# VH-VL binders against q6nml5, part 27

Target 1, 200 residues: q6nml5
Amino acid sequence: MFSEVEMARDVAICAKHLNGQSPHQPILCRLLQDLIHEKACREHGFYLGITALKSIGNNKNNNIDNENNHQAKILTFPVSFTCRTFLPARGDILQGTVKKVLWNGAFIRSGPLRYAYLSLLKMPHYHYVHSPLSEDEKPHFQKDDLSKIAVGVVVRFQVLAVRFKERPHKRRNDYYVLATLEGNGSFGPISLTGSDEPYM
Short names: E, the ipSAE of ESMFold2; O, the ipSAE of OpenDDE; V2, 0.75 times the mean of E and O plus 0.25 times the DockQ between their complexes.

## First folded at step 13 (VH-VL; framework fv_olinvacimab)

Design p2 (at its last fold request DockQ between E and O 0.66; V2 from the best seeds 0.76)
Fold by OpenDDE, fold request of step 15:
Order: C-alpha cells, then sequence, then structure tokens
Structure p2 (fold): chain C 200 residues (1-200), chain A 122 residues (1-122), chain B 107 residues (1-107)
C-alpha cells in the first residue's frame, strides 16, 4: 500500500554547512540522508521520498561550548514533512523481478521491496529444475505449460505475509514478505520487463 | 537497544541435564525465531534447534533431537534450552541467537547472546 | 548432510585483501551468511544473503556466491579484522549449517 504520511523528525546539521544561508536545503538533504539510511519503519513502511516540507522549527540546541567555533557547531531543527511510503500488506498484488533462485524458492525484488520470498510450496504446479549434468541452463522453476521462473523473470504475485526487519542502529531496515502464486491463475511470470517498481 | 542475555555458566556431571535461559529485550519477542547454537572448544558453530515463540513450534537438529528441548516463556520474553543425558562432548559455549521469521523461510542470525559455558565433567 | 568447507586459516598483510572461501555442492543455490567471531566473543553477523553487509560493517567487506563457492572478501585488511569467520546456510533438511571456520590472521 502506498501512502502519504506526515512525519516529524529532528534533523541535525553542522553549522558549517549553512555558510550564513538558509538552513532549508541542508536540512532537506540531511533529512533525505536519514530516511535513506533508515530505509523503512514498522509504522509507515519504506520511505519513498519527501513530498513536502511542512515546517522547520527553531534550533533546539543551545550548545555554548561550540559558540566559539561556528563551523563545529551542531544545530538541531525540528522538521515536519510529508513522505510517500510503501507498506507491504497481506493481499497486495505486486510485480517484481526474480533476483535469485534457490533450492526451495525464489527471491523477488519489487521496488523498494528487496526480499519477496516465493516458496516452492506457494508455487502450485511448479517444480525445481536443476541438472547437475548440464551447465547450460540456470536453475529455475518450471510449470507444465513451460512457464519458467528464473533469474531476471518478472513475476506477478500476491503478498501472503509481511515481516518487518529492524537492523542494528536502525540502518537499512527492511521488509520480508512471503509471496504466493496461488489463486485463479492470474499470478506468475509475465512478459513485461522493466524497472523493479512495485505494481499494485 | 536489542539484547539477548543468557544465564550463567553451568557445571554438570555426565548423565545430568542442564537448562539454559535467554532473555530477550528491545524487540517484540514473538516476531522472531530463537535459535540455539553451540560451540565446543576449538570447534565450529553447531546449530541445535529453533523455536517460534509465537506458537511454540520447534525444529531440531537431528543430532540433538532426542536430548534437546527448546521452550519459551512469552510473558518473560525468555527462551530456554534443556539438554539431557549430558556427555563430556557437550562441553561447549551455548548461544541463543535471533533469527528472522517468515513462513517457509529461515535466514541469518543477527543478534546473539553472550554465550553460556556448560562444562560436563565427572 | 550439507557440508561447508572453509580453509582453516588465511594470513594477510595489513592493507591487502583477504578472501575466505566457503565451498559446498551447489552452494550458489543457497543464501550464504557470514559471521565474524573474535576470541572469547559471540559471533557477529557481517554479511547476509550472499552480499548484503550488516549494519556497521565497513564497505571493505563484500560477499559473493556462485556455483560451489561462496566468498567473503575483506579489502584493505586491518588488525581489527583478525578473527574466525564462519559461513552459514539453511539446507533442505531445515538445518542451519555452519562452515568449518577460517582463522584470519593479520601479519
Amino acid sequence: as target 1 above (200 residues)
Amino acid sequence: QMQLVQSGAEVKKPGASVKLSCKASGYTFTDYYMHWVRQAPGQRLEWMGEINPSGGSTNYNEKFKSRVTITVDKSASTAYMELSSLRSEDTAVYYCARGEYLEYWSGDFDYWGQGTLVTVSS
Amino acid sequence: NFMLTQPPSVSVSPGKTARITCRGDNIGDYYVHWYQQRPGQAPVLVMYYDSERESGIPERFSGSNSGNTATLTISGVEAGDEADYYCQVWDSSGNHVFGTGTKVTVL
């Protein structure tokens, strides 16, 4: 699910980056960096981009120790902004590219979602094809109609389960989802190629 | 801050049982698998088993299946590992480790306890 | 039983590149994770899903996995990189299998 959410963050910037100018641009840059660094949160999902800067408050820091060296001073601004987010949810229909084929399934990337796991158990009528005797074909899953799920193939799938993964220091938080092809036959490999942008 | 804190060192005699604890904090205990991994002196890491704290389902390494029992107390955010019929070869440092939880998948261990030394000697 | 074989030791001079291999049959069809363990300490995840660096791990660390060999590469090796390194996979039996371990010594 895509959403526009309103968020508030404290943004810390070095005074040296202001050069006597408005802190708007440096704050925005730092905020973007912070969001990229964090990547996602449990509440809102993946951060896709800042859509609006609502307000910038006054500097919160009264650091007397750094008054003599403006260049070393850290300034902290409360910032209100809106952000476009993507929160994978059960039932979502997504499209992504197979990035790795494993013995038990495949991992699909769909936009910011890097780890959509398509288990063989959730892949009806597919079987794993891997011939140790042949170096010509890459491992893949194959259906009776000769449809193949291999690296580089675009797959339409439904989200069956969602897991938020918080990494240490809130760096590169992520989501893992269980993908399924179960349904009325509308899921599976498609001919469409292109970006890893999520399709709903 | 996420943390796994394990119980203290144990000294046991052969044939006895030991029950270790691993207390989790800083995250939702039921959202991740808890694994137990041991390491004998100078040896490689050895996976013993896992538990889904949400439902209590367990999977064990066949090597230990007959002797190991992994349980959880959700109210205390604590996982336990009991190893029975101890042998000298069971002397090792035992670790609990958090693993990601997704149906039909098991991944990396991103947080580890500090380890608990279990010494089995006559 | 899935087996992961690592070289017992790798010696490297500071600033040079260390390569730690993890061999297993068709290991490329698995995701490989890597752990660093310093003496007397618990293992620390350094690389997951073949090539993803864990938070706090320097860019000097990289991972690859194809065919029968996964590799953890440490460029610009520092004294602090001296440790035991273990690869790990989740096999078809549902076991988490660790490699034999590699002691990296910085000369």
Scores: ipSAE 0.882, ipTM 0.952, lowest interface PAE 0.5, mean pLDDT 93
Fold by ESMFold2, look of step 13:
Structure p2 (fold): chain C 200 residues (1-200), chain A 122 residues (1-122), chain B 107 residues (1-107)
Amino acid sequence: as target 1 above (200 residues)
Amino acid sequence: QMQLVQSGAEVKKPGASVKLSCKASGYTFTDYYMHWVRQAPGQRLEWMGEINPSGGSTNYNEKFKSRVTITVDKSASTAYMELSSLRSEDTAVYYCARGEYLEYWSGDFDYWGQGTLVTVSS
Amino acid sequence: NFMLTQPPSVSVSPGKTARITCRGDNIGDYYVHWYQQRPGQAPVLVMYYDSERESGIPERFSGSNSGNTATLTISGVEAGDEADYYCQVWDSSGNHVFGTGTKVTVL
């Protein structure tokens, strides 16, 4: 689900990078870098972009040392802002581009969602085809003479499961999705794309 | 802070069993597979099996299937691996490792415990 | 069943590029993950899904995978890169298979 949400973050800035009393631009730059690195959160999904900066509060550090002995003092500012987000959900119908064909399935990218896994077990009547003798026949999944899933193909699929992942060793998150083509139809390769945003 | 803390070193005689533990913290235990991987001295890494902590389902390397049992205690965020009928060839460092949880897919091992040395000797 | 073969060792001068290969039949039809293991330590994931760097891994690490060969490339090699490196895939039998390992020596 696409949303626009109000969020807050404590933004840490090295004091030497601030220019004056109102360090608006360095703080905004740091906030953007922090969100791009984090990528997503469990509550709201992927961060797509900051839509408005609501407020920058005073730094949280009281009892400032006036000796000026600190060459790399860190200041922390509470920032309130609005952010456009995308949270994948079970049942969503998405489209995306196949980025990798494996022996057992394919990985599809749909916008910020880099890893939508379409297992061969979720592709009714498809089979894996790999012909090393013919370089014109890249690895792919074939259903009939007209239905082929290969790298670069746009596929419409339904989200069967969603997994939130927190990567270790630094605050960085991701979402992984199990895709399916099962159902009455309308899922699978599409002959014409409706746009250049595959997660629509 | 994410941690996988394994139980201490073990010395066992041939024919005995060993049960190792791996306590997880700093993440949602049931959102990830837990794997067990061993490494004999000077040898490459060898995958032994995995468990989905959410439902308790397991998948084992055929080499170990008759002797290995992987279990979890969800309330303690702890995985266990028991290896029976120990042989001298089972002397190794045993690691637990966290892996992706996605149905029909099993990916990388993105965080590892410190390892537990098991020595099997007479 | 599935076999992943790596060169036993690679020697590289500081600042140069180390290329660690992982060979397997049609390995390009799999995602390859790479682990660094320093002496006496647990393995650490450095590269996953062929070419994604794990959090905290410097950008001088890169990876590729096509045909029968996956490659981990370390440019600007530093003394701290000296370690054993293993590739790994999830094979068609549902097993996780590790490569034979490559010791990188920085001389």
Scores: ipSAE 0.762, ipTM 0.874, lowest interface PAE 1.0, mean pLDDT 87
ESMFold2 (binder alone), look of step 13: mean pLDDT 92; pTM 0.940
OpenDDE, look of step 13: ipSAE 0.836; ipTM 0.925
ESMFold2, look of step 14: ipSAE 0.755; ipTM 0.871
ESMFold2 (binder alone), look of step 14: mean pLDDT 92; pTM 0.938
OpenDDE, look of step 14: ipSAE 0.840; ipTM 0.930
ESMFold2, fold request of step 15: ipSAE 0.710, 0.697, 0.713; ipTM 0.859, 0.855, 0.857
ESMFold2 (binder alone), fold request of step 15: mean pLDDT 92, 92, 92; pTM 0.940, 0.936, 0.935
OpenDDE, fold request of step 15: ipSAE 0.873, 0.875; ipTM 0.951, 0.951

Design p3 (at its last look DockQ between E and O 0.76; V2 from the best seeds 0.78)
Fold by ESMFold2, look of step 13:
Structure p3 (fold): chain C 200 residues (1-200), chain A 122 residues (1-122), chain B 107 residues (1-107)
Amino acid sequence: as target 1 above (200 residues)
Amino acid sequence: QMQLVQSGAEVKKPGASVKLSCKASGYTFTDYYMHWVRQAPGQRLEWMGEINPSGGSTNYNEKFKSRVTITVDKSASTAYMELSSLRSEDTAVYYCARGEYLEYWSGDFDLWGQGTLVTVSS
Amino acid sequence: NFMLTQPPSVSVSPGKTARITCRGDNIGDYYVHWYQQRPGQAPVLVMYYDSERESGIPERFSGSNSGNTATLTISGVEAGDEADYYCQVWDSSGNHVFGTGTKVTVL
C-alpha cells in the first residue's frame, strides 16, 4: 500500500558540513541519505521520497556550540517531514524482473522490493531446466507451452506473505516477499516494454 | 544493539553431555531462526541444526541428529543446544547464529554469538 | 552432500586485490554468502545473496557467482582484511554448507 505519512528524525551532521548562510540544505541532504540507507520501516514500508519538510528544530547538542567552530563534532537537529511510502501486503499484485534463478525458484525485483521469492511450488505447470552445454542457454523454468521464466524476464505475481527484516548493524531494514503465480491465469511472464519497476 | 551472548567454556570427559546457552537481545527473538554451528581446531565451520523459536520446530544435520537437541525458552529469549555422548573429536568452539527465514527458502547468518569452547578430554 | 572447495590460502600485498574462489557443481544455482573470521573471533557476515554487502562493509568488497564458481573480491586490501574467509550455501537437502575456508595473508 502506497501512503503519505508524517515522520520525524533526529538528523546528525558533522559541524564541518554546515553552510552558515543556508543550513537547511545540508540537513535535508543528510536526512535523504539516512532514509536511503535505512530503506524501510516496520510501520510504513519502503521510503519512496520526502514530499514536504515540516520543520527543522534547534540543535539538541548545545555543548558543541560552546567549543571552537573547527572541531569535527556531531550536531543533531530534530526534523519533521512527510514521506511517500510503499508497504507490501498479502494479496498485492505486482510485476518485476527476475534477477536470480535458483534450483528451487526465482528471486524477482519489483521497484524498492528487491527480494520477492517465487518458489517452483508456486509456479503451476513449470519445471526446472538447466543445460550448461550452450553459452546462450541459461537456467530457467519452462511451462509446457513454451513460457519461460529466466533472468531478465518480467513476471506478474501475487504476494502471499511479507517478512520484515532488521539488519543487526547501522539501522538498515528490508522486506522479503513470498510470491505466487497460482490463481486465475493472469500471472506469469509478460512482455513489458520499458521499466521493470511496478510503477511503470 | 543486537547481540547473542553465549555461556562460558566447558571441560567434559568422553561420554558426558554438554548444554550450551545463547541469549538474544535487541531484536524480536521469535522472528528469526536460531542456528548452531561448530568449529573444531583448524577446521571449517560446520552447521549442526536450527530451531524456529516461535513454534519450537527443529531441523538437524544428519551427522548430529542422534546426539543433538536444540530448544528455546521464549520468555528468556534464550536458545539451548545439548550434545550428548561426547567424544574427543567434539572438542570445538560452538557458535549460535541468527538466520533469516523466508518460507521455502533459508538465507544467511547475519548475527553470531561470541562462541563457547567445549573441550573433551580425560 | 554439496561440496564447497576454496583455496587454502591467498597472499596479497597491501593495496592489491584478493580473489577468493568458492567452487561447487552448479553453485550459480544457489545464493552464496561470505563470512570473515579473524583469529580468535566469531565469524562476521560480509557478503550475502552473492553480491550484497552487509551494513558497514566497505565498497571494496564485492561478490559474484556464476556457473561452478563464486568469488569474493577484496580490492585495495588492508592489513585489517587478514582473516579466514568462508563461503556458505543452503543446499537442496536443507543443510547449510560452508566452504573449506581461505586464509588471506597481507604481506
Scores: ipSAE 0.723, ipTM 0.854, lowest interface PAE 1.2, mean pLDDT 87
Fold by OpenDDE, look of step 13:
Structure p3 (fold): chain C 200 residues (1-200), chain A 122 residues (1-122), chain B 107 residues (1-107)
Amino acid sequence: as target 1 above (200 residues)
Amino acid sequence: QMQLVQSGAEVKKPGASVKLSCKASGYTFTDYYMHWVRQAPGQRLEWMGEINPSGGSTNYNEKFKSRVTITVDKSASTAYMELSSLRSEDTAVYYCARGEYLEYWSGDFDLWGQGTLVTVSS
Amino acid sequence: NFMLTQPPSVSVSPGKTARITCRGDNIGDYYVHWYQQRPGQAPVLVMYYDSERESGIPERFSGSNSGNTATLTISGVEAGDEADYYCQVWDSSGNHVFGTGTKVTVL
């Protein structure tokens, strides 16, 4: 699930931001911003953070032409770094918090994973309960033993399927998973509150 | 670059059939559902149906179920929509659109074709 | 059949806030997506899963969904925001349903 991967990226920064200082911090900041905006890739999963900056190469851009137009000079540096990543996989056991209950299932957030979909078809013995007349009672799924899957409830589940969602602009790529409660009875609502961390 | 490119405009007579194509590029064709949505002049968008390119399973709007057939050619990354027994009311711009692929779930349409105008006139 | 009702038109001055509503029975129990369509163009996804902005969409676009009403809010409206806007849900019958559409005019 979790990995540390080596990556290389070209990082572009404005020369005005250097003010004669080391490009290290501005490059790191820009790199982090880029990774945050990208969010995830198919190969490595979610970007969780940069663990090390290995090397910064020399500026690649000798754009002589921008000197005359008072335009901020853009410098491009090749950067080698290590990044911690999270890649959900089939069979993974995760826990997360229910964020929304729908007519046919629930969406669960688990760490960087915003969209774990738990279908009613994958939660045996649960049924949908909707109380339109009571403002106090939110839609939820209920089992015979009165266990409830409602917004805010922490649920342990197994990953049944994984999909990478690449956006056209390659920004805010995402993963979504199909969750299941099927198994040996260890999955479902848990008494633990507040942790969306996946099981390692 | 991700894109959906649709076939050209069609002019048909009532009672005829039309088959439109939608070619996908820039992404893995089988990782997303393909939807067909139409829009008559000055009207709202109307969902016609969807196909899972991986397995070929389809779901249709009941309104069109008897007349519409959606298919795919995986080797060509192309989806097709055939509408039979055309009527004047079928005059519309037809769009293909990419949707999320997850078992038991269907979501938003994040990539659209340019649209194909189909005119049905006597 | 699940029905989504939108106001036919919303007029707003530049720099002001436009609110486009999408009404449906218990629409809060569904995820709502929003599309922008300019004249002669294909729809473009602007908001998904009630409140998530699509890539490239300005922060001045926001979405909410509760009860019987979903709302697309456009703050600091610009001339380029003039378009038709459609809400969309995936209903219990397995259909994707679009709203009636709202024409936003920037005065």
Scores: ipSAE 0.842, ipTM 0.928, lowest interface PAE 0.6, mean pLDDT 92
ESMFold2 (binder alone), look of step 13: mean pLDDT 92; pTM 0.942

Design p4 (at its last look DockQ between E and O 0.61; V2 from the best seeds 0.68)
Fold by ESMFold2, look of step 13:
Structure p4 (fold): chain C 200 residues (1-200), chain A 122 residues (1-122), chain B 107 residues (1-107)
Amino acid sequence: as target 1 above (200 residues)
Amino acid sequence: QMQLVQSGAEVKKPGASVKLSCKASGYTFTDYYMHWVRQAPGQRLEWMGEINPSGGSTNYNEKFKSRVTITVDKSASTAYMELSSLRSEDTAVYYCARGEYLEYWSGDFDLWGQGTLVTVSS
Amino acid sequence: NFMLTQPPSVSVSPGKTARITCRGDNIGDYWVHWYQQRPGQAPVLVMYYDSERPSGIPERFSGSNSGNTATLTISGVEAGDEADYYCQVWDSSGNHVFGTGTKVTVL
């Protein structure tokens, strides 16, 4: 679900990077870099963009000794802002591009969601096709003459489950989804140019 | 500040059992599978098995499944691995590692314990 | 698929490029992950999903995977890159399989 939400972050910048300028632009730049690196949070999903800056508070570190500081100073500013977000949910119907074909399924990218896993067990009537004798024949999943799932194909799918992942070093998060072609919807590869035969 | 902290080194005789612990901190313990991986001196890493801490379900490498038991204590955020009927070939460093959890696919190990040396000798 | 073979060693001069291969039948149909292990230490993830770099790993590290060969590439090699490197996949039997390992020596 797309949303606009109010968020707050403590933004840390090195005093060297101010260059005698107003802290407004370096703070906003650092905030954007922090959000791009973090990618997502558990409550709101993926960060899509800052829509408004609400406030920048005063530096929280008031113990700056100007004469005796021999190390780079780190200034921390509380920032309040609004952010456009996307939170995947079970039951969502999405479309995306196949980025990797595995022996047992495919990984699909749908906008900020880089890891939607579509297991072959969730592809009714498809079978894996790979010719080890031909370098021209790339691996793919085939249903009939008109329906192939291969790298570069756009696929319409339903979200079966959602997983939030936190990586152990620095604040870096992601969402993974389990995708399915099962069910009542019109799921599977879709035409790019009006043809029923995308790729291959 | 995610960490996996393992129990200390063990010296055992052939035929004995060993039970190793792995305490997790800094993340939600039940959101990730815990794996055990061993490394004999000069050898490659060898996956032994895994546990889903939320329900306690396990999968074992067939090589070890008759001798290995992996358990968890969710309230202590701790995983355990017990290896029975020890042989000299079981002399190795044993690691716990946190694994990516996708229901029909299992991924990389992004957090490792420091390792526990188990020495099996007469 | 169950066998991942790496060269036992690679020697490289500082500032040059080390290429560490991991061979397996149709390994391009799997996600490949790479670990660095310094002597007496636990492995550290340095590449996942073939070519994704974890936070804190320098951009000098890159990965590729196609056909029967996955490759971890370290450009601008530094003395601190001297370590053992292992590739890893999740196989069709539900096992995690590691490669035979490659010792990178910087000289």
Scores: ipSAE 0.705, ipTM 0.855, lowest interface PAE 1.3, mean pLDDT 87
Fold by OpenDDE, look of step 13:
Structure p4 (fold): chain C 200 residues (1-200), chain A 122 residues (1-122), chain B 107 residues (1-107)
Amino acid sequence: as target 1 above (200 residues)
Amino acid sequence: QMQLVQSGAEVKKPGASVKLSCKASGYTFTDYYMHWVRQAPGQRLEWMGEINPSGGSTNYNEKFKSRVTITVDKSASTAYMELSSLRSEDTAVYYCARGEYLEYWSGDFDLWGQGTLVTVSS
Amino acid sequence: NFMLTQPPSVSVSPGKTARITCRGDNIGDYWVHWYQQRPGQAPVLVMYYDSERPSGIPERFSGSNSGNTATLTISGVEAGDEADYYCQVWDSSGNHVFGTGTKVTVL
């Protein structure tokens, strides 16, 4: 679920960005950018934000080659900080919005989680409905009681499995979640719309 | 860095078998499915099959199911593809590719080997 | 069998926009991925999940998918964009199907 973790990172900034000012803001900005780019790690889950900057160390880099051009010099600072994180776990109850309906399931977005997959095999009593005759009608899953899982629908689900994906080629690390509606009937489409809150 | 390195080019006679290898490095081998895709000269890419390195489960294109066997050696982070009863039409560049997956889902191929040319000629 | 049809070739002048289509029945109900293949090289993923760009792929690459057509759009085409492009889908049979391929030529 949600946690606050202590982390340490080396942050590199261009000297030109300091312009004689405190390095605090540029360092924080760069650190945020790095975390946003990385998005997640196996140990802590998704990075949600920096909650505190604990310390900034001294510059580690004394590159001799750029002594004459301070503006082009890269400075590296050791930074200690706290970060709020979200780590989905088996058994978690989440809610999210259906973003894509496929022939065998649906992809759900839930907060920072972009890839919760709800398989047809994990949604008992639903069947796939496709209406090729109407361009306006999108494919969806339908239950006998006429409940629908379609794009834009908010669904409450339980996490069945979690997979961390280290994907530098895709600009971000990520988590995939296998979702299920199996249980005591508390899972499925809900009346709330437009919410990507990960937890109820 | 992540990479897939394939074995070298092969020349085979019709009716023979060929076994290609694909060594993975730079990532956890069992976290991704391994796929084999071939491309005949001037032709489109053609998916042959996949393997889950963790459990060894495989799925094959029906076109190749009777002739293709995909295996892995987890200790060596290496996938293999054996194609039997080779024909001239099997002349192609064969690629291994890392595939995104989740239970009941298979996605894109984000990492490719350099390819292996297999020539089948009498 | 799911079939993906692409135009065999697209010619474009430098700086102009190239559009590569991938047609399939109800292809909008699938995720479409795109690969770039330069001569003598392995394919490279350039678009996934219809419109997501991998790292290192310029913003001038974009993707869309609706109805029966997925499209890879390359704005501000450069000489280095000359390649074969393939769309790909994971179909209901559990197969990965590639398009017929499109050769993009930069004039």
Scores: ipSAE 0.716, ipTM 0.873, lowest interface PAE 0.7, mean pLDDT 91
ESMFold2 (binder alone), look of step 13: mean pLDDT 92; pTM 0.940

Design p5 (at its last look DockQ between E and O 0.68; V2 from the best seeds 0.72)
Fold by ESMFold2, look of step 13:
Structure p5 (fold): chain C 200 residues (1-200), chain A 122 residues (1-122), chain B 107 residues (1-107)
Amino acid sequence: as target 1 above (200 residues)
Amino acid sequence: QMQLVQSGAEVKKPGASVKLSCKASGYTFTDYYMHWVRQAPGQRLEWMGEIYPSGGSTNYNEKFKSRVTITVDKSASTAYMELSSLRSEDTAVYYCARGEYLEYWSGDFDLWGQGTLVTVSS
Amino acid sequence: NFMLTQPPSVSVSPGKTARITCRGDNIGDYYVHWYQQRPGQAPVLVMYYDSERPSGIPERFSGSNSGNTATLTISGVEAGDEADYYCQVWDSSGNHVFGTGTKVTVL
């Protein structure tokens, strides 16, 4: 679900980057970098963009190591803002482009959602075709009616399950999705990008 | 922040069993696979098996399936691996490792315990 | 019975590029992950899903995977890169399989 939400972050800036400049530009740039690095949170999903900067508070911390000032000072500012977000949910109907074909399924990208896994077990009537000897035909999944799912193909799918992933070093998160083509919803490939075969 | 802390080194005789522990902290224990991976001295890493703590579902490498049991205590955020009928070939460092859970898919190991040396000698 | 073979060792001069191969039949149909292991330490993830770099891993690490060969590439090699490196896949039998390992020596 797309949303616009209010959020707050403590933004850390090296003090040398504030001399002679408006402080809000370095703070905003760092906030953007921090959100891009974090990518997502469990409550709101993927960060799509900051829609408004509501406030920048006073510096919380001064990291002055000694009276001689031989070390850089780190300043921390509480920032309040609004952010457009996307949280995938069970039952969502999405479209995305196949980015990787595996022996057992495919990974599809749908905007900020980079890892929507479509298992072969969720592709009724498809089978895996590997063609390493044909330079013009790449690995794909093929249905008996000759529909193909290969890298570059756009697929319409339904979200069957959602998993939040939090990586161990710094707050780098992701959402992974289990996709399905099962059911009565016109799921499956909707275009073949880069096809060399004529339409007959 | 995120951490897997394993139990201490073990010295065992052939025929005995060993039960190793792996305590997780800093993340939601039940959202991820816990794997056990061993490494004999000078050898490659060898996957032994996995458990999904939320449902308790396990999958074992056939090489170890008759001798290995992986369990969890969800309230303690702790996984266990028990290896029975020990042989000298089982002398190795045993690691726990966290992996992503997604139905029908199993991926990389992004968090590792410090390892537990198990020495099997007469 | 998926098998991953790596060269036992790779020697590289500082500042040059190390290429660590992982060979397996149709390995391009799998996602490959890579681990660095320094002596006496646990493995550390340095590349996942063929070419994705975890936070904290320098940009000089990169990965590729096609056909029968996956490759971890370390450009601008430094002394601190000296370690054992393992590739890994999840195979069609539901096993996690590690490669034979490659010792990178920086001379």
Scores: ipSAE 0.797, ipTM 0.896, lowest interface PAE 0.9, mean pLDDT 88
Fold by OpenDDE, look of step 13:
Structure p5 (fold): chain C 200 residues (1-200), chain A 122 residues (1-122), chain B 107 residues (1-107)
Amino acid sequence: as target 1 above (200 residues)
Amino acid sequence: QMQLVQSGAEVKKPGASVKLSCKASGYTFTDYYMHWVRQAPGQRLEWMGEIYPSGGSTNYNEKFKSRVTITVDKSASTAYMELSSLRSEDTAVYYCARGEYLEYWSGDFDLWGQGTLVTVSS
Amino acid sequence: NFMLTQPPSVSVSPGKTARITCRGDNIGDYYVHWYQQRPGQAPVLVMYYDSERPSGIPERFSGSNSGNTATLTISGVEAGDEADYYCQVWDSSGNHVFGTGTKVTVL
């Protein structure tokens, strides 16, 4: 689900980026970069964007040594802001585009969710189709009614499970979702094309 | 910071058993697979097996299934790998590695221990 | 059993591009991950899900996977890139299979 959350961060910017101007824009840019880099947190989910800048505190740096050289000085501002977030949860109904078909399932992208995994075991009545005869033919899952789950196809699915992946030293935080088509028949390929945005 | 710290080097005789440990810190131990991967001198990496600490479920490489046992102590955030009936060809560096867990899926290894050398010699 | 074959070695001059291939039957139907291993060190993930780069990995690293070949490309090779590189796949038997490994030497 989508939410707006209030957050506080210390934002470090280079003084040269201010050029005598308000620190508002440089701080916002740096903050966005930091959030983009972090991508997500366990508590709030994916960071989608800053919706408001609530306050900017005074510079925390008291380094007198660089007072005469603003170009090399790092300034640190405490910033309060609101952020729109997306936290996938069990039971959510989403739609996304198939990005990869594997031997045992498919990976779906849904907005900020890069990896929703739809296992073959969670798509009843589908079977894997692989044509070795044509290099141009890509594998897909097919149902008796000729419905196909292939790369580029938009699929409506339900979230069965969610996993938060904590960032190690060289990775970004992320969420993985286990998807299912099980239910009352409302899930599966849809006629809509070209959208990777989450639909709930 | 996230890290995996493995036990020290081992020297064993053929026919003996070795039990290695891997202590995790800096992340939720029960949310990830713990894998064991070995590498003989000058050889490629070889996957031995995995355990999901939360439920204790294990999967093994068939090559090692009869000789390897992977366990965890959740209270200590520690994984163990015991290899029995050691042979000279079991001489290798053994790594523990963190892997993502999603039902019906297993992916990459994004965090590795420093490795433990096990030497099997007469 | 799924088999992954890599060239034993790749030599490249500084600043040039190294391409490391990983071959397997229909490897394009799998996700391929890549690891860098420097001498005496543990492997480090440098590419995951064919072409996704961990945040700490330089942009000069890129990955592709199609058909029977996955490729790790290192542009602007530096001395620090000298290492063994391994591809890895989770196969249909539930095993994690590593490639034979490629030694990249920076001349």
Scores: ipSAE 0.666, ipTM 0.851, lowest interface PAE 0.8, mean pLDDT 91
ESMFold2 (binder alone), look of step 13: mean pLDDT 92; pTM 0.940

